# VHH binders against Rho GTPase-activating protein gacW (gacW), part 14

Target 1, 182 residues: Rho GTPase-activating protein gacW (gacW), of Dictyostelium discoideum (Social amoeba) (q54g18r699to880)
Amino acid sequence: VTLTDKAQINASTIELPPLVSRSIDLLMEQGISSVGIFRTCASATALKKIKTRFEAGEDIDLKAENVDVDTVAGVLKSYFRELPNPIFPENLHEYFFQAMRQSSNEEIIQSLKDIIDQLSPLECKMIKKLFHLLHLISLEKDVNMMSPENIAICWAPTFFRSFASELLPINSFMIVNYFDIF
Short names: E, the ipSAE of ESMFold2; O, the ipSAE of OpenDDE; V2, 0.75 times the mean of E and O plus 0.25 times the DockQ between their complexes.

## First folded at step 4 (VHH)

Design k25 (from c03 with M58Y R59Y; framework vhh_7ubx_2; at its last look DockQ between E and O 0.02; V2 from the best seeds 0.00; counts 0 for: pae E 10.7 > 2, placed apart)
Fold by ESMFold2, look of step 5:
Structure k25 (fold): chain B 182 residues (1-182), chain A 120 residues (1-120)
Amino acid sequence: as target 1 above (182 residues)
Amino acid sequence: QVQLVESGGGLVQPGGSLRLSCAASGFTFDDYAMTWVRQAPGKGPEWIATITSGGSTYYDDSTKGRFTISRDNAKNTLYLQMTSLKPEDTALYYCAKGLYEYGSEPFDSRGPGTQVTVSS
């Protein structure tokens, strides 16, 4: 009964928070072509309503409710901004800086991959899915006006909880080289 | 259960050398970064060096050039080769599983440590 259910759950893939998975899925489907995605401000009232429902445990079908792209983007970004510990806390920044000082792109990529592979399984799964979205957005920069550099400006303070300008090229490098790093 | 056991510490004179070892068991050693940390009496922990599963090495600036981190995945063993030792290197040295985060390292993912004392 309960033991069988636990064995089945242990064999399953780690489940992402619904806020994260639903938001990324909608943005992959409907947000790639949106001009200024993640740079455009969402309504604070709309954002709060959606966030509150997710925090109460609701698994919202964002597509069925026609939640606009900028609200979903704002909800997703606020989730990472409000984590108790940022995805890349200060103690990890020196590892990232040293990785970028390697002599070739191949060595840089391997060093970054090694750092990311040591994060918790949930964190790894979340950032793999999120950076996939950011990579896809960067590929359509001529339509959405969001170059890897623009995306990095919007996201690096959230990922690293720091405004150090040296983090911007690291963030953009990881977005561009998504498939090799993640 | 995860077990890390450090060895190779002792009393040495300034300018001397030591090689520390960390024997690991209870987890797939090859899959994890490994870290050396030290703590002097009355002071907080100090990150020394990290080696990733892929073999990338990272050092605190003060130890770069004097200390060398390495691993032998076939023996599940982490090493720290220390040279040009100074009295300020006197500390309890311990290994830890994973990347180092000051103040958040779980007690069950580090060893009890090996004492290094550098004195004339």
Scores: ipSAE 0.005, ipTM 0.422, lowest interface PAE 10.7, mean pLDDT 84
Fold by OpenDDE, look of step 5:
Structure k25 (fold): chain B 182 residues (1-182), chain A 120 residues (1-120)
Amino acid sequence: as target 1 above (182 residues)
Amino acid sequence: QVQLVESGGGLVQPGGSLRLSCAASGFTFDDYAMTWVRQAPGKGPEWIATITSGGSTYYDDSTKGRFTISRDNAKNTLYLQMTSLKPEDTALYYCAKGLYEYGSEPFDSRGPGTQVTVSS
């Protein structure tokens, strides 16, 4: 069993929070073609209700309950926003900046992979699944009006809790090059 | 404290142009990206455009090609040049500090706004 195999096995045993897994799954199924996904306003009341249920430990069947995709999107984003620490904490920001200064896409990708590997196994798993969703959304930009850049702008504050301008191209690059990075 | 004051709004006919300004104070303006957003009655806030500290620009597709975001760091001022205005562009326009996250506290990083009304 290679080290890679062990890592994969360990990752497979990590369970995502139901809010994250259920929300992403629902959005992958129903949200990819939604115009302005992550930029449209959901009902604050609806969002709060769903969020409260998840926080209470309920494993909500979002699909069965026909929960609106914008509500689900809002709940998902809220989760990451309200983490004790941003998913990409400040101590990693300089590494991200350095990664983007590389001379080739291959080098950038490798650098970003190395940075992502600094996250906890749970964080890695969450980010992988989330960025898969974001990538898929970006592929449908002609329908949903959510380009990689638009998505990057929507999520950058949540990911980094910083207003640094360099975050936009980084976030966009990770969305576009999802399969090579993750 | 961060202060943002929008100006330049008004009544304009369809196809017309307006130039909005945002005077910024209370922070190092040139270190931050700046953003324009708008909110129409009965609608949520809409992102329009962002300009980075380095001058890179990003636009919403609905306004791309018609609107131009720019900044003058020497004057601590953000601009939005609007052309080919449509009735659908009618909204209160806000200047925001940094990258705009939808759903964020509405008044923490935005000014009071300037009203743009497009009507024949």
Scores: ipSAE 0.013, ipTM 0.304, lowest interface PAE 8.5, mean pLDDT 88
Fold by ESMFold2-Fast, scan of step 4:
Structure k25 (fold): chain B 182 residues (1-182), chain A 120 residues (1-120)
Amino acid sequence: as target 1 above (182 residues)
Amino acid sequence: QVQLVESGGGLVQPGGSLRLSCAASGFTFDDYAMTWVRQAPGKGPEWIATITSGGSTYYDDSTKGRFTISRDNAKNTLYLQMTSLKPEDTALYYCAKGLYEYGSEPFDSRGPGTQVTVSS
């Protein structure tokens, strides 16, 4: 794909799946200060019920139905866990490791930006919105008990489909440096 | 097949201590991170601590300083040393193979758990 072809794709015109957009919006409104968000799971039955309704194309107003924060968080995470390919596929992992070995934060940030640019426009829009939520949660760590490191434990296996320990500090770095990377 | 067997739970008074063990088999133990998860009555599972294959440790902020995760690769055993226990630590504790995966139910690689009850 040429630069001209990429320039024709405007991320602002791409619509996120309703499950993703509505879950993130509710969590930004109600979940930021929730103790243990993404650490404490809702029941599998509650998660499956909401997921099935979204998959059936139901117009779900999560706020009007008073769906609890942990259920919404679980539904959102389940969506990314069940993608056919992880958001950060295995062929990019070596580039993430190389990025983190650089000498300065400026070089690490630029390398991470270059890796993110390899994703599709829809994937970029989804992860930008998701990491914005994760960043906001991390800022309230003294209230919610969810540091960037705690968030990375809960999310890295889903993002990378890998249990390599080196991915934990990478995920934490991306959460902390959201505004510089995304 | 992966098998994980937890032990060491029991009834203890507030301020007490317990040491949990998890005996692992069916996989190359030292190649994987290992995790402790707990589930209180009527609640979903929650992550407590992880130790990587290289020995790096990560803790839930509410237990940091009170709990210590460790491993003995020669014995294929994971440990959780719990001190200054509180009533809110009452839960079924299980170990899991790998990093914690929030919302994964049933966990692919978790044991049946060991009950910890903190009451006076």
Scores: ipSAE 0.259, ipTM 0.640, lowest interface PAE 4.5, mean pLDDT 86
ESMFold2 (binder alone), look of step 5: mean pLDDT 80; pTM 0.812

Design k26 (from c03 with D30S D31S S56K; framework vhh_7ubx_2)
Fold by ESMFold2-Fast, scan of step 4:
Structure k26 (fold): chain B 182 residues (1-182), chain A 120 residues (1-120)
Amino acid sequence: as target 1 above (182 residues)
Amino acid sequence: QVQLVESGGGLVQPGGSLRLSCAASGFTFSSYAMTWVRQAPGKGPEWIATITSGGKTMRDDSTKGRFTISRDNAKNTLYLQMTSLKPEDTALYYCAKGLYEYGSEPFDSRGPGTQVTVSS
């Protein structure tokens, strides 16, 4: 089974957690042009309330309930931050350093593809959908003030924990080059 | 033609030690990262450690520092030193050229493996 075959199987048989899928869908519809998306602080009380309801298995319609964009963005980022194991496992973080040291964009892209191929089918589906959202936000930087670098600052601690500062450039690269990597 | 041959496996008691070797030929060994992987019966491959061409090492936290990867470029040989072995370490251990790729075809990029059995 090839990588393409695996990706198609994942798309057809594996469902994302509702918190992840519904948050990303709302942000793609309403959040892309929001000034300071992911950088603007959400209400801690509102964020905890929505997150707790998703964790309890409630069927939440974020759009019908008029949940604000910053709260949804905060819920999504909190989900990835609190995963028992980081979405990019710590043993793979050193491979990101190796990718950064490559001389050509083609070599960096191939290194990143090799790292992503080590993730589970569910993890692959989640990060592909997440980076698609981050890429779309970066395209609207003149409106939302969120360049690839600014998005990377907000997400690197969630992805890379203690290596966040060192891996900012590769995080930004992944956002810009979404279609070549994912 | 890439060839990788593991050796050094065998039966060992809990708390024991083993040193695995991987003899490489058919490519410029010193230019490539090298990886150790293990696979227990009925389970998928589990990444253990990688050593880069420059000698930098990356290890799986689940081995808790009990395993050490090293290389000897003059001998085209990769090593895995295993200490404080546990029954859960029982698996086929094999070396691989380059970075470990989950779900990728191991043909020509991995050795046939050496069996490690930890039991009293």
Scores: ipSAE 0.000, ipTM 0.106, lowest interface PAE 17.5, mean pLDDT 81

Design k27 (from c03 with D30S D31N A33G Y100W; framework vhh_7ubx_2)
Fold by ESMFold2-Fast, scan of step 4:
Structure k27 (fold): chain B 182 residues (1-182), chain A 120 residues (1-120)
Amino acid sequence: as target 1 above (182 residues)
Amino acid sequence: QVQLVESGGGLVQPGGSLRLSCAASGFTFSNYGMTWVRQAPGKGPEWIATITSGGSTMRDDSTKGRFTISRDNAKNTLYLQMTSLKPEDTALYYCAKGLWEYGSEPFDSRGPGTQVTVSS
């Protein structure tokens, strides 16, 4: 019917890259309570090995191979960091600044929903699943030591590039308010 | 060329205090967020604290209340005040230009580090 309706239909049938879907699934199962998740670094060699295998199209069972949680976290973050354009395209960064300047939480939420609606169906599906993971990690902050603010510090350069420092508060807001935004 | 030089580390008893300094050059210091990172023997790097260009601070919850990050833009210097030090704080402490990003900070955006050893 409309382009918007078609895009929403496509989103329900789009498969995430295996690297993204399997990394997030493992981290949801095993990584939520891991102390310093996304803050502590894995071996660069281990990270590159797993990432290269996904890029070669290997069917990797991260759980069966007992891949370290920090390695999986590193692989996931590296994927988003290495995208040619950030997952939130640079032309949308101005709208994140506008969202931060809204006077009410309801207005901030609506602005963020409007920004997400501008993403491709694949990008929208990826970012929704990613922020669900980040939200779940933030709920366990007393165990894992990763508050929404700490998670935002780890991810803001990947999401916002040169505006990372300035957009830390909105990144943290999105983690906390996942169910209202996504 | 970005240059970061840490100082102020040393041997200290549990419960002691140290103040680390990071002298920065080769960039407009006041325009950038700055971060303290530590690495214990046999472990990967661990984020400790960040201070934004505007002066807002964010700290790891495990050290919050014991460590304070601050900056002096006139001196191009970043500081980490550490109190109530514990044996588990033993590590090489680095300063880094910008925000901590998991696995993406190259060595040339960090200083050589200053060793902190807390004996028990």
Scores: ipSAE 0.077, ipTM 0.510, lowest interface PAE 6.3, mean pLDDT 85

Design k28 (from c03 with D30S D31S A33S K97R G98D S109Y; framework vhh_7ubx_2)
Fold by ESMFold2-Fast, scan of step 4:
Structure k28 (fold): chain B 182 residues (1-182), chain A 120 residues (1-120)
Amino acid sequence: as target 1 above (182 residues)
Amino acid sequence: QVQLVESGGGLVQPGGSLRLSCAASGFTFSSYSMTWVRQAPGKGPEWIATITSGGSTMRDDSTKGRFTISRDNAKNTLYLQMTSLKPEDTALYYCARDLYEYGSEPFDYRGPGTQVTVSS
C-alpha cells in the first residue's frame, strides 16, 4: 500500500518499474492507432484497480487480462503525474526556456540532450522509452488524431507541472525529434 | 481565480441539435487549449473534443461528424455544436482548461457543467 513504484536496479542493468514497462509495451502493440490515446477518459474504477495491483507488487499480464488501451494509458499517465517531483523538475525549466531561444535546431537538440543527461539513469531510461511511444503515436496522427501538439497538450502538465502551457512548443519538438534527442 | 461557466444545455428530442457555450474568465483564454468532457450518471468521464490555441481540433470517434468544437477568442468563449442527438448523448457536459488529466486531479480547471437530456 506504501510501496514505491521504483524498479529493482540490477548490478548489470537498470529495469523500469513493471507498471511503466508493461504499460508502454502494451500501448506500443495495441495503442499506436487508438483514437485520442491519452486524451480519451479511462474508467476511474478500472484505472485505480490496476494501479493499486501494480503498487502491491502483483505480476499483471495486461494483454492476457484484456485491459483496455485507455485504462493502460491512464495508468501510465497517472504514474508520472503522481511522482513526488515532475519528471522534468522545476530546477530544469529555465534550461528548457533557454533551449527554446536557441537559433538552430541543432543547438536546441544539443541543449535538450544536456538537460536529459542531468536526469537519473532510471529517469533517463523511462523518458527515452516513453518518448519513443509518443513519437510512434504522433506518426499515426491522421488515424489517431494525436499530433505532436495534441500529445504535448496531454503530457505537458504531467512532465512539467509549472509553466506547462509555455513549454508546449519544446515538448512538441521533443516528440517530433525523438530520433535526434534520445 | 480561473472560472469556466457552461450554458446551453436542456431537454431535446432525438435527432435535435444544441449549442453549448463555455464562458471563461481569470486567464488569457487565447493562450490555452480548451476541452469538452461529458459524464453520464454512474459512468466515468468521456472526452469529447479539444481545440488548441491555434484552432486545431481533436475529436473522439463516437461523436465525430455530429459534434463540432469551436472558439471565439474575442469573447473568451468555447462552443460545442451538437447535431443528430441520440439518447446515449444524455450527460452532464463541462468544459475544461488545458487538459483533462488522469489521476487524483483529472483536469487543471473545469466548469460545473450543463445538463443535456435527449428524450422523447
Scores: ipSAE 0.005, ipTM 0.233, lowest interface PAE 10.0, mean pLDDT 82

Design k29 (from c03 with D30S D31R G98P E105D P106L F107P S109Y; framework vhh_7ubx_2)
Fold by ESMFold2-Fast, scan of step 4:
Structure k29 (fold): chain B 182 residues (1-182), chain A 120 residues (1-120)
Amino acid sequence: as target 1 above (182 residues)
Amino acid sequence: QVQLVESGGGLVQPGGSLRLSCAASGFTFSRYAMTWVRQAPGKGPEWIATITSGGSTMRDDSTKGRFTISRDNAKNTLYLQMTSLKPEDTALYYCAKPLYEYGSDLPDYRGPGTQVTVSS
């Protein structure tokens, strides 16, 4: 795909993969107050079965089939873990570190927005919807025990495919400041 | 071969304290983040805390006021200091070298665990 073709894609006309959109929608409805959401281990067998069915193009109604919240959370996280390239690839990591070195929160927010704008329209739409879910989960931390820091521990290695400790506060900052960044 | 061996568990009264240790061998301990996980009978594993190679800590909100994770890279040892113990803290505690994700997936390697029982 050429730069011209990519530039012509309008994010408003892009449909998210059903696995991503339906998982997030169910978790927004049923998972926000679930204790240890994303921290609790999903059944590998159940996760694989649901993921395989989505990959085969099945029209899965997660709610009608009463799929367990932790299984849905595991399916969603597995999707991002198994992307050919991480959502935030290695070449963007230095930009994230530079963003966090800015002198004011306003400058950090603008730098993070600029990094996200470098992603494809599909990636931007996916990450915006996902971070909205993560933000909502963080607001219920007194019920679900999932602070922005706890969410960052679960998700940063998946987003960045890196164990660099500096990425944890970056991920946490993005969760907290969702409405300003996305 | 990666080996993790936990110790320091035992029986304590509610309100008591315990210090758990995890002796690591077979890998360059100082280069890896390390985590404490617990599992009560009939329950799934519950993440407690992670400490990065640089010493930064992330802790579960339900225990962070009572539990402190630390490490001694010179001794290849991970610690969990537990205070104000409650009956619900009764579980098998094990240390882990995480594979890729913290808290939500099984670790790359974990020790056999040390039993903590909080009862009057």
Scores: ipSAE 0.000, ipTM 0.183, lowest interface PAE 13.2, mean pLDDT 82

Design k30 (from c03 with D30S D31S E101D E105G P106E F107Y S109Y; framework vhh_7ubx_2)
Fold by ESMFold2-Fast, scan of step 4:
Structure k30 (fold): chain B 182 residues (1-182), chain A 120 residues (1-120)
Amino acid sequence: as target 1 above (182 residues)
Amino acid sequence: QVQLVESGGGLVQPGGSLRLSCAASGFTFSSYAMTWVRQAPGKGPEWIATITSGGSTMRDDSTKGRFTISRDNAKNTLYLQMTSLKPEDTALYYCAKGLYDYGSGEYDYRGPGTQVTVSS
């Protein structure tokens, strides 16, 4: 199964968790040009409150409640960080190192597609939507001060844990090359 | 409980060097990533560099050739070595405690800051 086929299946048959879908939707609407998005957190208390409400199954309208953009960004990042099964499990980290050692962009892209193909349909859908948001943020770097590298710094620990610094370049590569990979 | 106290700021000529220190207390310093951020008058905080509990560093591209972050866990002290200073480096520089042992750019506490002024 190719990445395209998996993405198509996910779009038709599986729904993202409300915390993930609603956070990304708000950030796409209001957060793309926010200076330092994902880098600076406003309030740990506000973040925990919103996250707890989502976990309790509350039907939260983030826009209607005027939730702070940095709080929403923090909630989204916290969700991925605290997944019981990490979005990129440690057994896949070796493959990310292998991808980084490829000699051409085409080979790196294919290696990344092969890694993503090992994820579940839900994980593929979440990652595709997340990296779309991260890509859009990176396009506004002159306004928001968040280059692909800066975004990667914020997200690499969530994706790669103790290997965050070593895998920073491949995380940045995925943000830049979103349309070729996802 | 958590206390972060910066020092080493001052007035310096363009092209000069300065070493900032941050004395940390009230938490297990060696267990957390530490960050330097700066804030120009009337502007929001700008991230400069992070060092993990293990010593790995991440730096803003605009300053990484001129600024070096380091730590001394035995002394509970964070450092920022600044070289080739420019007028645009003028800001209040803050030491910040990370949320984790790895570098995420996020922090929960920061000190009162130390002023760096780069001018003739």
Scores: ipSAE 0.000, ipTM 0.303, lowest interface PAE 10.9, mean pLDDT 84

Design m01 (from g02, 18 letters changed; framework vhh_7b18_3)
Fold by ESMFold2-Fast, scan of step 4:
Structure m01 (fold): chain B 182 residues (1-182), chain A 117 residues (1-117)
Amino acid sequence: as target 1 above (182 residues)
Amino acid sequence: QVQLVETGGGLVQPGGSLRLSCAASGFTFSSYYMGWARQVPGKGLEWVSYISSGGSTEYQDSVKGRFTISRDNAKSTVYLQMNSLKPEDTAVYYCAAGEWYDLSDYWGQGTQVTVSS
């Protein structure tokens, strides 16, 4: 396989929904140092408008349209919140609790890898990109006020739906240890 | 050091079957995603199927229900069972491995599959 062939396969392997890919890309460019990112609420009207346009199949250039960072963050969270099943469904929750009971970081990491292996490829691609963004945001916590714990508070209800408060520690662990898990 | 060796390609009639095998060496096979991608003449590479370290499988829509991917960790081998083959399945098939489902770490040399009467 040549380098060109490999580049083509990476492009065609799995396509993220444009709402997800374009939101994450904009937030990586403009949102990393935004104070209260994912915590600060956007206008419900603005969020619904952008989300509806993506769902209608519009080719939206979020950067060219100067869409507000908090609106983009809200659209991204709304997408995951409205999935038919949460990204980490209830049948996986016991495995997350088992992971939390492990004595070493190495054991917790392996348990998390095993859980993620149960997800579909589209889900895996989405969460890998999403957790990369969340990890980068957490690195700038002294500027943006979004520690791994604060990010977990914003996202756990969306990721798990049930037992969100009990699963906050494992969610924050995943944000911190992104490169070891994903 | 790292090798992915594909076998099982060839010429087959429409409606026929082939089983591709990929023998891997030089890395911890059981920890890697394994899969198959194909290059159709005149077109780019396209992903076909993958299998995670945990055994979870996924398929491109055009092959779903016809192809089955499986792995044997004891033999460090991944398989692609191809049934109900169509002329549009004609391609060079590449075995691929990755730490993740994007199969971006290692690639085989490819094996030709031709579906023709």
Scores: ipSAE 0.000, ipTM 0.108, lowest interface PAE 18.1, mean pLDDT 83

Design m02 (from g02, 19 letters changed; framework vhh_7b18_3)
Fold by ESMFold2-Fast, scan of step 4:
Structure m02 (fold): chain B 182 residues (1-182), chain A 117 residues (1-117)
Amino acid sequence: as target 1 above (182 residues)
Amino acid sequence: QVQLVETGGGLVQPGGSLRLSCAASGFTFSSYAMGWARQVPGKGLEWVSYISSGGSTEYQDSVKGRFTISRDNAKSTVYLQMNSLKPEDTAVYYCAAGEWYDLSDYWGQGTQVTVSS
């Protein structure tokens, strides 16, 4: 095996936290067409209960326990909201702004790929899987009412820990262009 | 049972003012960030304003200097004072709550604001 092959093999063994992987898997199966997904409220008590059980290391089968879509969506978003550092910390924000000021979509895409490459392997794996889910949700916007712009309003404050309006079109662009960026 | 109930919407002429109110119940209001987003006809949701549990405020660039967000923890109510209204401000305005910057934990049913002559 070459060094490159060994690195690729090691990357494939990175496991997402069960809360993240199982929540995304359920939402890909059951949440894509849910009206107002990520916008609609879940019970705070139900959300805290499921989150606490994951944090305790319980082997939770969300589908077998019939956990509702909005609770799962709330648990997933709460996880990212409560990270010690956001996925896209403030020191990267200027690079995102510079990327969006490029003159062509191809240049914007390449700049965004370069920013993502600065994240840790675990962070890259998490955001790739999460943005895949967000992209799939955006494709069903006529059913679920969650356009890329609506998803960006719900998620950008969590990803960036900022309400700067210029981050919304960046988040939306990444959702739309998922296959070119991730 | 969580509820966010918006009031204060209506029809106003350009240059006019409206005050939106959002009455919250069913959660510990003082520990939540509150904000306003709007749905412009034919367009997506756009964030308008945010107020943290500690009282720090943020505004979308297009409303800075014209809109003011405030909260009254004793009444579990958040307000949006809208001055110098423009036709572009015509939208359904939604009250939202979240534990952090993310305001999507709870959303109201919306209140219509129409700025027209």
Scores: ipSAE 0.011, ipTM 0.443, lowest interface PAE 8.5, mean pLDDT 85

Design m03 (from k02, 18 letters changed; framework vhh_7b18_3)
Fold by ESMFold2-Fast, scan of step 4:
Structure m03 (fold): chain B 182 residues (1-182), chain A 119 residues (1-119)
Amino acid sequence: as target 1 above (182 residues)
Amino acid sequence: QVQLVETGGGLVQPGGSLRLSCAASGFTFSSYAMGWARQVPGKGLEWVSYITSGGSTEYQDSVKGRFTISRDNAKSTVYLQMNSLKPEDTAVYYCAKGLYEYGDLSDYWGQGTQVTVSS
């Protein structure tokens, strides 16, 4: 009982912000095997330049402009970090903790699906695409050194606006079980 | 420019102690959470500990009771006191800056300092 048919229809008609969609697309093509992706610091100047241009509504071809993978990763993280409300706001955190306390993986997965179903259609679409990227990166961990746990260190504070260590295994579980949850 | 400079790594025997320091500059240090992560060959990157601007601390289970994170806002420095070191603690240790509004723990990392625990 995750997304309803109506919510899925609404999600399919909603366009992701170009910054989000184009960054994820480039990272899926060029970033999956990049060592330390999302951990390696981008040039602050390069990151701000690209982010400002997207915010101004420029039609940016990241591939044609040879934008560095770490810069694209930094721009994407910056977008989620600077959202007025985090993707997983404080009022959902207790539901995440309760989900993880269940005795079977099947129950945990169903509870996480129920939590995701509470997000707006745009948030659901963004998170589904983003976690797909994170899942693909985790599969290449022997090459890129970015396990689900390492990705959780980079992303959980952004997703939850919290440094609570209990959120790290939740984030890594969602990355590993992407196809069952999203 | 944000700069994080780690020092204090080295070679130590099992059961020994080391104190890592991270000197920060280029931002209002007292306003940011600070943390430590380590990279172990074969295991990848692993979060170790963090300390909030208010001084609250959290630790990975494998280091809890052995490691202590602290900060000195007057010196813009964060520390990691490592006691009862084990061979499994051998890694490059990285200092990281974090803040909910501007950065994740991973957004600004230092160059790292090598810790080797060997007989």
Scores: ipSAE 0.000, ipTM 0.258, lowest interface PAE 12.7, mean pLDDT 83

